# Designs tried in a protein design chat: VHH binders against WHI2-like protein P4H10.16c. Part 20

Target 1, 295 residues: WHI2-like protein P4H10.16c, of Schizosaccharomyces pombe (q9p7d3)
Amino acid sequence: MSVITQAQEIPTVAANPDFNYEGDPIIIQLCDRDTVFELSRDQLLGLPESILMCLFPRGLLLDYEIQECQLTQRPLIFQTADFDPSLLQYILNYFQMAENRTANDEIALSPPPPSFPGKCGIILLKEDIEFFILPPISPTTNIAIEVSPNDLLKLKQRVAQRLLQQKKIFDCLHLENSTSEGSAEKNLVRMLCYSGFHEDDEWKRRIQEPHRACITSVTLTNLDFSADQGPVSDPEYFPVYHKLLLFWQKPARKCWWDSSTSITYNGIEFATWVRRVWTLELAVLGANTYETAAV
Key: E = the ipSAE of ESMFold2; O = the ipSAE of OpenDDE; V2 = 0.75 times the mean of E and O plus 0.25 times the DockQ between their complexes.

## First folded at step 10 (VHH; framework vhh_7aqx_2)

Design t02 (from s04 with Y102W; at its last look DockQ between E and O 0.01; V2 from the best seeds 0.00; counts 0 for: pae O 9.5 > 2, placed apart)
Fold by OpenDDE, look of step 10:
Structure t02 (fold): chain B 295 residues (1-295), chain A 125 residues (1-125)
Amino acid sequence: as target 1 above (295 residues)
Amino acid sequence: QVQLQESGGGLVQAGGSLRLSCTTSGFTFSRYAFSWFRQAPGEEREFVGAISWSGGYTDYADSVKGRFTISRDNAKNTFYLQMNSLKTEDTAVYYCAARTYWVSGSTYPSEYDYWGQGTQVTVSS
C-alpha cells in the first residue's frame, strides 16, 4: 500500500526567528559539487524542506554557523551534500522568479483561496528512481543467465536512458488504473491537477545520478485553482486547497515499485524493477505567520 | 485531539432502517469531507459513501446506492448515514472517516486522514 508519509517535523535548517541582522543581507555561498551558489540567508530558509534535507542531511544550525564565521572571520561558505547542481539551479531560479513576481504583485491566485496564508504557493514534486535489473532464469538450464559486469553496466545505462525518455509525470501512475491502488493514485493525480498540474505535464528536470542506477526528477509549479470555478460552483475547491496546505514545509512521500521497464540482452528479455519515491511539498511565499495558525 | 465517534449501530431486521451518526471533535468540521466505510468479517474495508465539505455533493457505492443517504450537520459537528432497506449483506462494522480535501471517487481508505473506531451493524434475516 503506497501510503503518503510526512517527514519529520524538525526543520533541517534551524534558524533563530528573532535574529535580526542589521544592514545588508547576509550572503551565503553554497558549494554543491563543483558549483558555487550565492543566496541570502532568507532565500536559503525559504527553500522547500525536502530540498534542504537533500542539501543538509545532517541538519544545519544556520545562525550559529553564521555567527561562528563572523567571529572567526571566515567566509560564509557551506558545503552541501551531493546534489545535482542543475536541479538546484532550477529550484533557486524558480523561487527567485516567484519572489520577484510576488514583490511586484504580479502573482495573484485566481480565484484567491480563502485564508491562504501567503501571496504565492509553489508546489514541489520530486521523484527519486532506483532501478534494478534481474537476470532471467534460462528455461533450458534452469539457471540464471550470466551477464558480465561490463555488459550489466551497459544494460543499466540503457535502462537509465529509457527512463530519462519518460518525461510525463503521471504516466507511471496510469499503469495501475485497474487496481484498488489505482484509485488512490487517481485521486492523487486529480488533486494535483486541481492544484496547478496538468495531466500531460512533464518533468522540468530529469537527470541520472553519476555512476548510480538512480534518476532524480523535479518539477515546480505555482498553485493554480483556475480549474476550479470557485467554492460556490465547485465543492472541491476549498477541500483541495486545504489538503495542500498540510504539505506546507512538511513534505509527504510516496514509495512504490513497478516493473514496467524491460530490456533485451542477446535476444533475452530482462525484467527491471523500479523503485519510485515521490516527494510532495508546498512552499508559500509572502506568508503571514498569524494566518497559518488557522489551518 | 482529533476524535471521530460512531453511534447508532445495532441489530436490525432485513428490510429495516438504521441511522448511524459520527460525532467529531478536535478539528474544524466545516473544512472536512466525510465518508463511511464498512468491513465485514474476513473482507476488506470497503467504501460506502461520501459527502463533500459543503454537503452539496454525495457519492455512494453501487451496492448501497438508492438505499443509503449521507448528510451532515455543521452545527453539531456530526454527519450521518441513513440506511434504508437493509440487507443481510450489509452486516459489517461501519467506520466514519474524514478528509481535508474532496475528490470525487475517493474510495480508497488510505487517502483519509482520520477514522472512527467503528460501530457494529447486524442485519438479521
Scores: ipSAE 0.007, ipTM 0.243, lowest interface PAE 9.5, mean pLDDT 84
Fold by ESMFold2, look of step 10:
Structure t02 (fold): chain B 295 residues (1-295), chain A 125 residues (1-125)
Amino acid sequence: as target 1 above (295 residues)
Amino acid sequence: QVQLQESGGGLVQAGGSLRLSCTTSGFTFSRYAFSWFRQAPGEEREFVGAISWSGGYTDYADSVKGRFTISRDNAKNTFYLQMNSLKTEDTAVYYCAARTYWVSGSTYPSEYDYWGQGTQVTVSS
């Protein structure tokens, strides 16, 4: 399995596993744009590492900050980096529902095998787009045509709307029957489809960042252990979830340029260049039976 | 079993006041954020107001601002809706709701995990 670029080894939010906060739960306030979240320590630490990197790109010494707030009687409030609060709410809701299901010991449709280090797996796939509009060269003047600021804004809005309408997750990889069976992109899609995705899946959340030429998309899905069971009698079989455990708290990234989109405005065709970054991470819930994944 | 139970509803004259209570059992009250919603016959459930987990933030629908006040008492495992200057359009079934984290501007019923059975408020005049 080919690996997209791995994230750094050091956790973004550092916490002391031996530290115990007796009494009422510690309330953490996160200020994310105009939206305020209140979370517990465990809810914050339970977020995927890739999301914590978005919220705290310079890191956070959580237990140090808790102790400082207790000593100085300051409120425990953190200003996050610029991350869309609707995406954070989607992620929190997803993990809340999954945590409630595992706390009730409900029988899952695809129960994990004994070798899986938790009660369920959640796959995070995230896309970050930045797009650019390139004015064509005028055949009359042989220089780039001039576009008014108002027209440029309208053009950017049209490009953003078209990109938002491209909701199918895997279409941007441009895979065809003629694509090599050994290609990294085909292998990635195959791995995800054996893990709980479907080739026709759409992004569950896809939004344009306010007043920016940027689009962020997130999908969370349950790891489906029934999708890749293999022959039961094959002792050499290597299920796909073993590959995904490599990304447990260690998100992988794929970065590329895509020029498949163009747009016509006032009879002029503008080329659009799209920089895409995918982030893949596995979350494991109920890992109280194990602290770490298999090596 | 996790339970929310409303009380304090009834019939009141326009311009009057009522206080609704929501009591909880089966979970730790201090670890939850709470909201009030209401539903008139034939209408969708409407946000009334919310109070944060810490109690330091409250949010209200525009239609009730300045007339309704939300508070919580962790020692009594109760949160309250004080309704003053009641109008006939406030007539509805009032529901309390809870969630395990809090987020400002959360006005949709689908965002809440636990619900009470509702209490009827009828404003006459």
Scores: ipSAE 0.422, ipTM 0.753, lowest interface PAE 2.3, mean pLDDT 81
ESMFold2 (binder alone), look of step 10: mean pLDDT 82; pTM 0.843

Design t03 (from s04 with F34M; at its last look DockQ between E and O 0.73; V2 from the best seeds 0.46)
Fold by OpenDDE, look of step 10:
Structure t03 (fold): chain B 295 residues (1-295), chain A 125 residues (1-125)
Amino acid sequence: as target 1 above (295 residues)
Amino acid sequence: QVQLQESGGGLVQAGGSLRLSCTTSGFTFSRYAMSWFRQAPGEEREFVGAISWSGGYTDYADSVKGRFTISRDNAKNTFYLQMNSLKTEDTAVYYCAARTYYVSGSTYPSEYDYWGQGTQVTVSS
């Protein structure tokens, strides 16, 4: 069974939308592992909530920290949680490009959805995989087959490599073992494809987490309703749009298990269980702070 | 209109020094991380180095580390590439580029918003 959860309503990074800093933009320095990022307050606040949650799982009182640093004349430096810097860079770059295009009116929604609060929408789709290898029971001894720690590590690495080669986003939703929830899964794919994704889309980033049997994948896309035939011909038109707006700064999560990956060790097949967690979030560019709060 | 203009290029002997400048206009210079790239004939454009908004952070390609230094002057809307101990392999067109955020180790040209026209640097043996 897949569980759908909603992220907390309280922003991970708390800031006063009415706070006006005089002078030059506030520069924030992020230390993520061995990588340093330097970005503006607005750029940080503009990141998807789901990403901010990853960076600052304990939350951040941003304006308080800014004020404190100003008073003490110290640089505004934050240590993030463990997050792959390449993913963060991908996200920052994408948003930067989107902002530039929006400013030039190059990516205006066509047709614009009713009451869209901004000029551009970006969908974030993230997958977190955790996988487990289960030794089979020996038919002779009726005990689980023993695997050395070193060999187990190798097996995990093999599984990880297989998963990393699975680049298509939607392949995991077409598994035979998910037939019981086939309708829900089909609806999800349909919704996303009507919103800007394509059936054959691939993860733009897919990485193995260090020292963990985990894989994190991220893809961003602009909202595009060109595939939508409109409300008269497609009854899902309005519902899809409405559903997406619900994910504005309120990420939705879907979790499920699959056993689609198997591995052989010394001629014996090991079962592999994969837990998948999808996070879906909508970001809106060109929206004012007040409108953002109202949704 | 956004403009980035490189200057200071020319012919120099191996072992010599050269200082490039990039003068900018049409955008708020202090809000951009700045980078130098170079492109040799028949080669891809490669990252040389970058400097953050504050100037507090710099990073360099391994091939130029210890020889090249990047600095910036926000009051003049200009940043610089000091090139010392030049080698023949440093011969290239040097480009300045701007981006709205800084990340250490960033090497992809596609991630930058604005580019200069480039200045030729030729190092002779």
Scores: ipSAE 0.199, ipTM 0.620, lowest interface PAE 1.2, mean pLDDT 86
Fold by ESMFold2, look of step 10:
Structure t03 (fold): chain B 295 residues (1-295), chain A 125 residues (1-125)
Amino acid sequence: as target 1 above (295 residues)
Amino acid sequence: QVQLQESGGGLVQAGGSLRLSCTTSGFTFSRYAMSWFRQAPGEEREFVGAISWSGGYTDYADSVKGRFTISRDNAKNTFYLQMNSLKTEDTAVYYCAARTYYVSGSTYPSEYDYWGQGTQVTVSS
C-alpha cells in the first residue's frame, strides 16, 4: 500500500568541481533554533543528498554564493529550513570519524572491492513520522467531541512516548506476520541486512520534533562488503552494493500509513494514525568527483 | 605529529583568576573548532566551553558562564581560557580539544579528534 519513489534531480547544493576553495567557514543557521554550525565546504558537500534537501529545500548555489561573498567581503552565512540539531551533529560526527579511518587506511570491517567508486560506503536510513489523534464522533450530536487543548497535549505526549519506545528499526514493517517471501518490505530488509544492518537493530537517533506531532529517526551504518557473497552457482549474481549505488546521492523514499491504533483517555477511545516516510541513501567517501555514477 | 599542549595551570586562591593557553602544531589551526574540557577526580570529563574556527561563535557550560572567557588567536595558533572568580569546584585537570566543525551548545569528548595532555588547576579555600 506504499508508493516507493526515487527522484533523479540535480544536486540540491550546486558546486563546481573545478572550483578550489579552502577559505573561510560556511555557517549554517538552523531555522527556528538557536543552534549554529560552522563547516568546511567539503563537509557540507559531503552530507547525504537527503539531508541537504532537508536543509535547503529550495537549493543552494554554493560556489556562486562563495564567490559573491568574497567579492562583497560578507561572511558565508546560510539560513536553512528547520532541522533537528542533534541529528545533524550525529551525522557530522559519523562522517568525521569515517573520514579519519579512511585517511589513515585503518583496517575496515570489509574493504571495498575495486569496482566500488570510493573507499567507504555509508548507508543512511531515516524515518519521518507524523501522527494524528482523532476525537471520536458523538453519537448524539454527530460531531467530533470537544477536547481541551491541555487534554490534547497530554494525548499527543502519550502517543509520542509510545512511538519513541518502538526502537527497533524494522518492527514497523510487521514482517513477522507477512506470508510473502517476495514482498517489497522483505526484500528491502534483506538488502539492508546483507549490507551491514541486523534485523534487531535499533534507531541510533530517535527524537520528537519540538512542538509538533512529528518524530524523526536516523541510523548510519558502514556498508559491509563481506556479507554479500552471493550464490556461487549463479553466474548472473550481482552484489548488493551495485543496487545501493543506485541511491548514491539519489535518495529513495517509501511512504505509508501505519495501521490505525487507539488510545484511551478518561474512558474515551481515540483513534491514532501514523504516516511514516523512510529515506534510504548511500554516501560514498573517497570518491574523486562530485558527479554521480550509474551502476 | 599533531600536538596540543596546555599551559598556565597551577594553584590559585578562591576568587582569583587564572589564564590557560593551548599551543598547537601539526594541523591547520584556523580550520579547527576548539574546546576546553575539565575532569575532576572521580568524575567524567565535562564540557567547559568552545569557540568556532572563525572565532565568531563561543559557547559555555552554565556552571562557568560569566566567569570564564574563551578566545583564540589564529595568527599565533593559540587558544585561551580566562578563568575569573574561581571556586573550589573549578578544581580539575583542564584539557584543550580540537575538531573539524563547530556546533553551538554543549559537546561530548567523543566528538573531538585531538586532545592535549591536560593541565592541573587547583583552587584553594
Scores: ipSAE 0.548, ipTM 0.819, lowest interface PAE 1.6, mean pLDDT 82
ESMFold2 (binder alone), look of step 10: mean pLDDT 82; pTM 0.846

Design t04 (from s04 with F34M S35H; at its last look DockQ between E and O 0.85; V2 from the best seeds 0.00; counts 0 for: pae O 5.8 > 2)
Fold by OpenDDE, look of step 10:
Structure t04 (fold): chain B 295 residues (1-295), chain A 125 residues (1-125)
Amino acid sequence: as target 1 above (295 residues)
Amino acid sequence: QVQLQESGGGLVQAGGSLRLSCTTSGFTFSRYAMHWFRQAPGEEREFVGAISWSGGYTDYADSVKGRFTISRDNAKNTFYLQMNSLKTEDTAVYYCAARTYYVSGSTYPSEYDYWGQGTQVTVSS
């Protein structure tokens, strides 16, 4: 059973909306593993909440830290949690590009949805995979087949490679073909495809976590309703839009299991269980980040 | 209008020095990490070096490390590439580029917001 949960209403990175820094932007250094990112305060705050949660799972009182650093004349350096720097770079780059385009009026929702709070929307879709290999029980001995730790590692690597090769975003949802037109999965796909995704879209980034049976994937896309035939052809057009707005700075998560992957070891088939967690979030550019708290 | 203008290029003998400048306008210079790239004839554009917003971080290609130094003057909207101990292999068109964030060790040309037109540097034997 796939449970959709909404993340906590409390921002991971707390900032004072009344805090006006005069002059040059406040520069923050993020240490992510062995990579240093230098961002402005506003850039940091502009990141999706789901990403901030990954970077700062314990939360961050940003303005407090800034003030403390200023008082003590310490550099503004923050250590992030373990997050793949390439993913972060991808995200930062995407948002920066979007901001630039927005600033230049190159990106405009046409037609703008009613009551859209900003100029541009970005949809974040993230997948976290954790997979497990289950040794089969020998029908002859009624004992689980023994696999050496080294071989198990190899098997895990093989599974990881297979998963990494699965680039299509929605392939994992089609495996449940038995779902009625009203299934949650179909609705999700529809929502995403009407919002800027395409049915054949691929993960823009898909990486294996170091030394873990985990794979993290991320795709960002601009909000685009042009792919939809509109309300005349699809009565769910407006409802889809409204639903998407619910994910503004409030990431939604969906978790489910599948066993679509199997591997063979010494002629014996091993079952693989894959736990998938999807995170969906809408980011809005050009809106006063602080005005959304009122909606 | 956004402009990045490189200057300071020219002909120099091996072992000599040049200082390139990139003067910018049309955007908030102090909010950008600045990068130098170069492209030799028939070769791909390659990363030379970068400097963060504050100048607190610099990064250099291994081929120029210890010989080249990047600095910036936010008041002048200009950043510099001091090239010492120049080699013939340093001959290239040098480009300045701007990006709104600094990340150490990672420079993909497609990720930059603005590019200059380039300045020719020729190092003779």
Scores: ipSAE 0.018, ipTM 0.366, lowest interface PAE 5.8, mean pLDDT 85
Fold by ESMFold2, look of step 10:
Structure t04 (fold): chain B 295 residues (1-295), chain A 125 residues (1-125)
Amino acid sequence: as target 1 above (295 residues)
Amino acid sequence: QVQLQESGGGLVQAGGSLRLSCTTSGFTFSRYAMHWFRQAPGEEREFVGAISWSGGYTDYADSVKGRFTISRDNAKNTFYLQMNSLKTEDTAVYYCAARTYYVSGSTYPSEYDYWGQGTQVTVSS
């Protein structure tokens, strides 16, 4: 059974939204492996919460650090956790392009309804795979067949290559025409396809982590307010953007094991167990704010 | 209206030097990382070098390392490319580009929305 659920989350990067900085822009430097990023406070805080958790798994007291750096006049530099910088670059570029296009009134999708709390919705879907190879049990010794270190390395590389080639986002859910219309997985795919995905979409980024049996995949897409909104006659009908707003800054995770992959090496069939974690989150550009006078 | 304007191109003998300038208007220069690209006839635009918001990080394509130097003057909203020891293969139209974040390493033209019109650099043998 595979179900995406929303968990209670505290903000990974602690910031005071009421605190205003005057003068020159706040420059934040991130060191992600050997790659250096420079971005603004607003760009950092605008990243999806699930990505901030990858970058700062122990949290970050951002406004505290800014105040300390201003008092000491030190540059604001942080070392991130081990997160692939090509994925971070893809995400930053996506958000920059969306911000530029909304500022120029060049929106690729339909404009949001007035009840939406911003100018644009962006949906993050992320997959984290960890895979394991299980040698078969010898029927004569009742123990796992011994595999040389070199053969195990080659086998892991072949499994990784096969998993990387499985590029279609929704194939891992194994939906069939006979799948019940009320299944959690079918409802998830239907919600995503009403919101800007297509059933045959491929991961925009899918990479093997260096020297690990892990694969990370990320796709960002624009929330499409003109796409199918579900049948209005359904008594459980709930407009898709309202459902997605539940994930605004509160990523939902779905974790499951998948044993549908096996591989043959030197005439021996090896079972492959794949632990998959999906993360679903909504980002909102240009969120509404209200002016508040101090008493 | 955002504008980037290159200047300083021209004809120079191999082994010579040129300094290109890129001036900007219509955005806050100090909030942008600035990049140089070039395009030879019949080829795609390629990365030349970049400088961060602060000017504290620079990056260069391997083909120009040690010969080209990038700098910026935020007070003048100007971004510079000093080209020394020029080679005939440096002949190209040079473009400046801007984006709102900096990333070290090589980058691609598809990642930028703001471009100048280009300035021709011709290196004769």
Scores: ipSAE 0.499, ipTM 0.787, lowest interface PAE 1.7, mean pLDDT 80
ESMFold2 (binder alone), look of step 10: mean pLDDT 82; pTM 0.839

Design t05 (from s04 with G56D; at its last look DockQ between E and O 0.63; V2 from the best seeds 0.62)
Fold by OpenDDE, look of step 11:
Structure t05 (fold): chain B 295 residues (1-295), chain A 125 residues (1-125)
Amino acid sequence: as target 1 above (295 residues)
Amino acid sequence: QVQLQESGGGLVQAGGSLRLSCTTSGFTFSRYAFSWFRQAPGEEREFVGAISWSGDYTDYADSVKGRFTISRDNAKNTFYLQMNSLKTEDTAVYYCAARTYYVSGSTYPSEYDYWGQGTQVTVSS
């Protein structure tokens, strides 16, 4: 079963587009777990909505907070929700590098699409994997075998390690499924490959969440339509550009259950189930984040 | 043109002190976080320390913690590495680097936007 969900219409981080801070940039301090980030207001607002939703699940009135901090002459410090700092760092670094390249005219949309407000598009693909371990049923008692908490922890760790070693992004979607869901998945892969991904691409970051049976992965790529040869050259062509624009600051989520796999521990085979949640979002450099609300 | 230029390197005896400076131009100093890296012969470039935009946060490699201090002077577009209690193992070419965001902890060189040419620091026994 696959469910597609569209993100909310209201931005997670609310700001006033008319606010213009002259002079030195507004420095924002983010506390994420034990890691401190400093970034500018613009950098924060430029982050993908899906990431902002992770950092601030309750939302943030950014300009209000800025005003309050200025009035009280206190630093602008925000506590984020639980989010792996290494992922955030990866994202920040990628965006900053992209920004710098764009500023130097080293990166541009290729080809530049009509009515696209930005100079550079970045596609964010995120995966959250939740995995479940099912104990086998005893054939004699017809009752699930008891597993000690310690063993369960080890099992989870082993499953996590296995998943961490699965680095290819699209391997999980190469299921020969004639169903509509299978078709959707194929289309998704195609869309992404026409947009800058490659079929053999790997997750740039893939981490285990510390407190839950979950693997989180993130990869960013620059929008590139060079693989899009149009309908004449590819009978399976579909309008990728228009589809991607739908994800501009409006992340789309797809959730499905992967095929069951098994893990053997101490001679016992355990079934494992995996739920995958993909988040896809388009970010645009050089575009006002508030302009998307008008589209 | 963006430029970072290290100065203050040289020969110093073990236990001595040295202050490195990194003078910057071609970009808005206040919009960057800064770091020091070093590279010894035959070794990989390693993180030494960093200072945030605000200057409120600094991070140091364990090997230099308590001995080295990073500071910045926005008015001079310069940031510094004060090195005290120098050891022979501190011998390296020291590089200054700039980045448009700050994150606490050790960072990788590939994540920095701009680099200096480096200055040699030699600590003799």
Scores: ipSAE 0.694, ipTM 0.875, lowest interface PAE 0.5, mean pLDDT 87
Fold by ESMFold2, look of step 11:
Structure t05 (fold): chain B 295 residues (1-295), chain A 125 residues (1-125)
Amino acid sequence: as target 1 above (295 residues)
Amino acid sequence: QVQLQESGGGLVQAGGSLRLSCTTSGFTFSRYAFSWFRQAPGEEREFVGAISWSGDYTDYADSVKGRFTISRDNAKNTFYLQMNSLKTEDTAVYYCAARTYYVSGSTYPSEYDYWGQGTQVTVSS
């Protein structure tokens, strides 16, 4: 069983804070897809670190590459790892809408306190599911039974449909089965519910990815500062947004295996194994994200 | 504020040609991807075509492919829809739309941030 961990790495997409580029678009070609995105440098650098890690698992020295392309007059085209284009579009649109509201002084949530390092916070929650169906061992041969490719496809579709029906964001953390009330997961969910979520919130985007037995879910929400009205008499009060700043560009992840479904086919019970990655990250609009990569 | 305004609509004979223009009153025309949509009375808005930020990528609806061409002129802050071999079924209000990034294959109106007010195109027999 895994514990929630946090990345301690150098930023995935490296930027030079002294480099101000407003030229040609950056072109992103998603691996194994015909889909192309054209973005500004600031749009790319403004993506959550957990998303940049999905796109560029080997990293990208962005401003170095831009300068090299300018010197050699080559187009700014970068290949990525595979990522669902509808999810990337959801994220880009959400950030554009939030930036428009901030630019017009139309913050949807309470204004940030002066100690907050930006104009707006956005909380990203993401779930990645990979699932497997294991045929049982035949008592006659002591070998796993054979399953035709067509029957395996049918079983995978049934498992995927059951997993898709589990649409509440926090149910996968199994809070009801926790061994203690003070578990890290329960405290995290409590903190998120003070910050703009509700216990029964459902994933805003949830897709079954083609070519793999995978489901990806993403929700973005504005950080709500109103819950930071703790008792004025408590000198040790620590505002909730301070705790969330720990995840700014340093996503927290929990990775574990569980069994979410079992499937009977032609009188045979098939075990299912589900690997989940649950991700939390805070994005901050109006902050200097290029400076956070100091050694 | 980004503002879009269509022009060039009007009445044209079937088989004829017409060129629509969309002018933006924004700070950075060259940093937008643009699309044309059309809407006949009582119908939903229909994707016509799109052009990327760089101009290197274009998309067209199957119903207009080969007849319509999208182009952009960054010096004039204007992008165009050249419509050739017009048919009576092309009669609609044409809208220009913009967004701050490009993604290929994006054909739904909800995927665009900024809209013009529309210009009427009427194709007669």
Scores: ipSAE 0.538, ipTM 0.801, lowest interface PAE 1.6, mean pLDDT 81
ESMFold2, look of step 10: ipSAE 0.472; ipTM 0.782
ESMFold2 (binder alone), look of step 10: mean pLDDT 81; pTM 0.832
OpenDDE, look of step 10: ipSAE 0.676; ipTM 0.862
ESMFold2 (binder alone), look of step 11: mean pLDDT 81; pTM 0.833

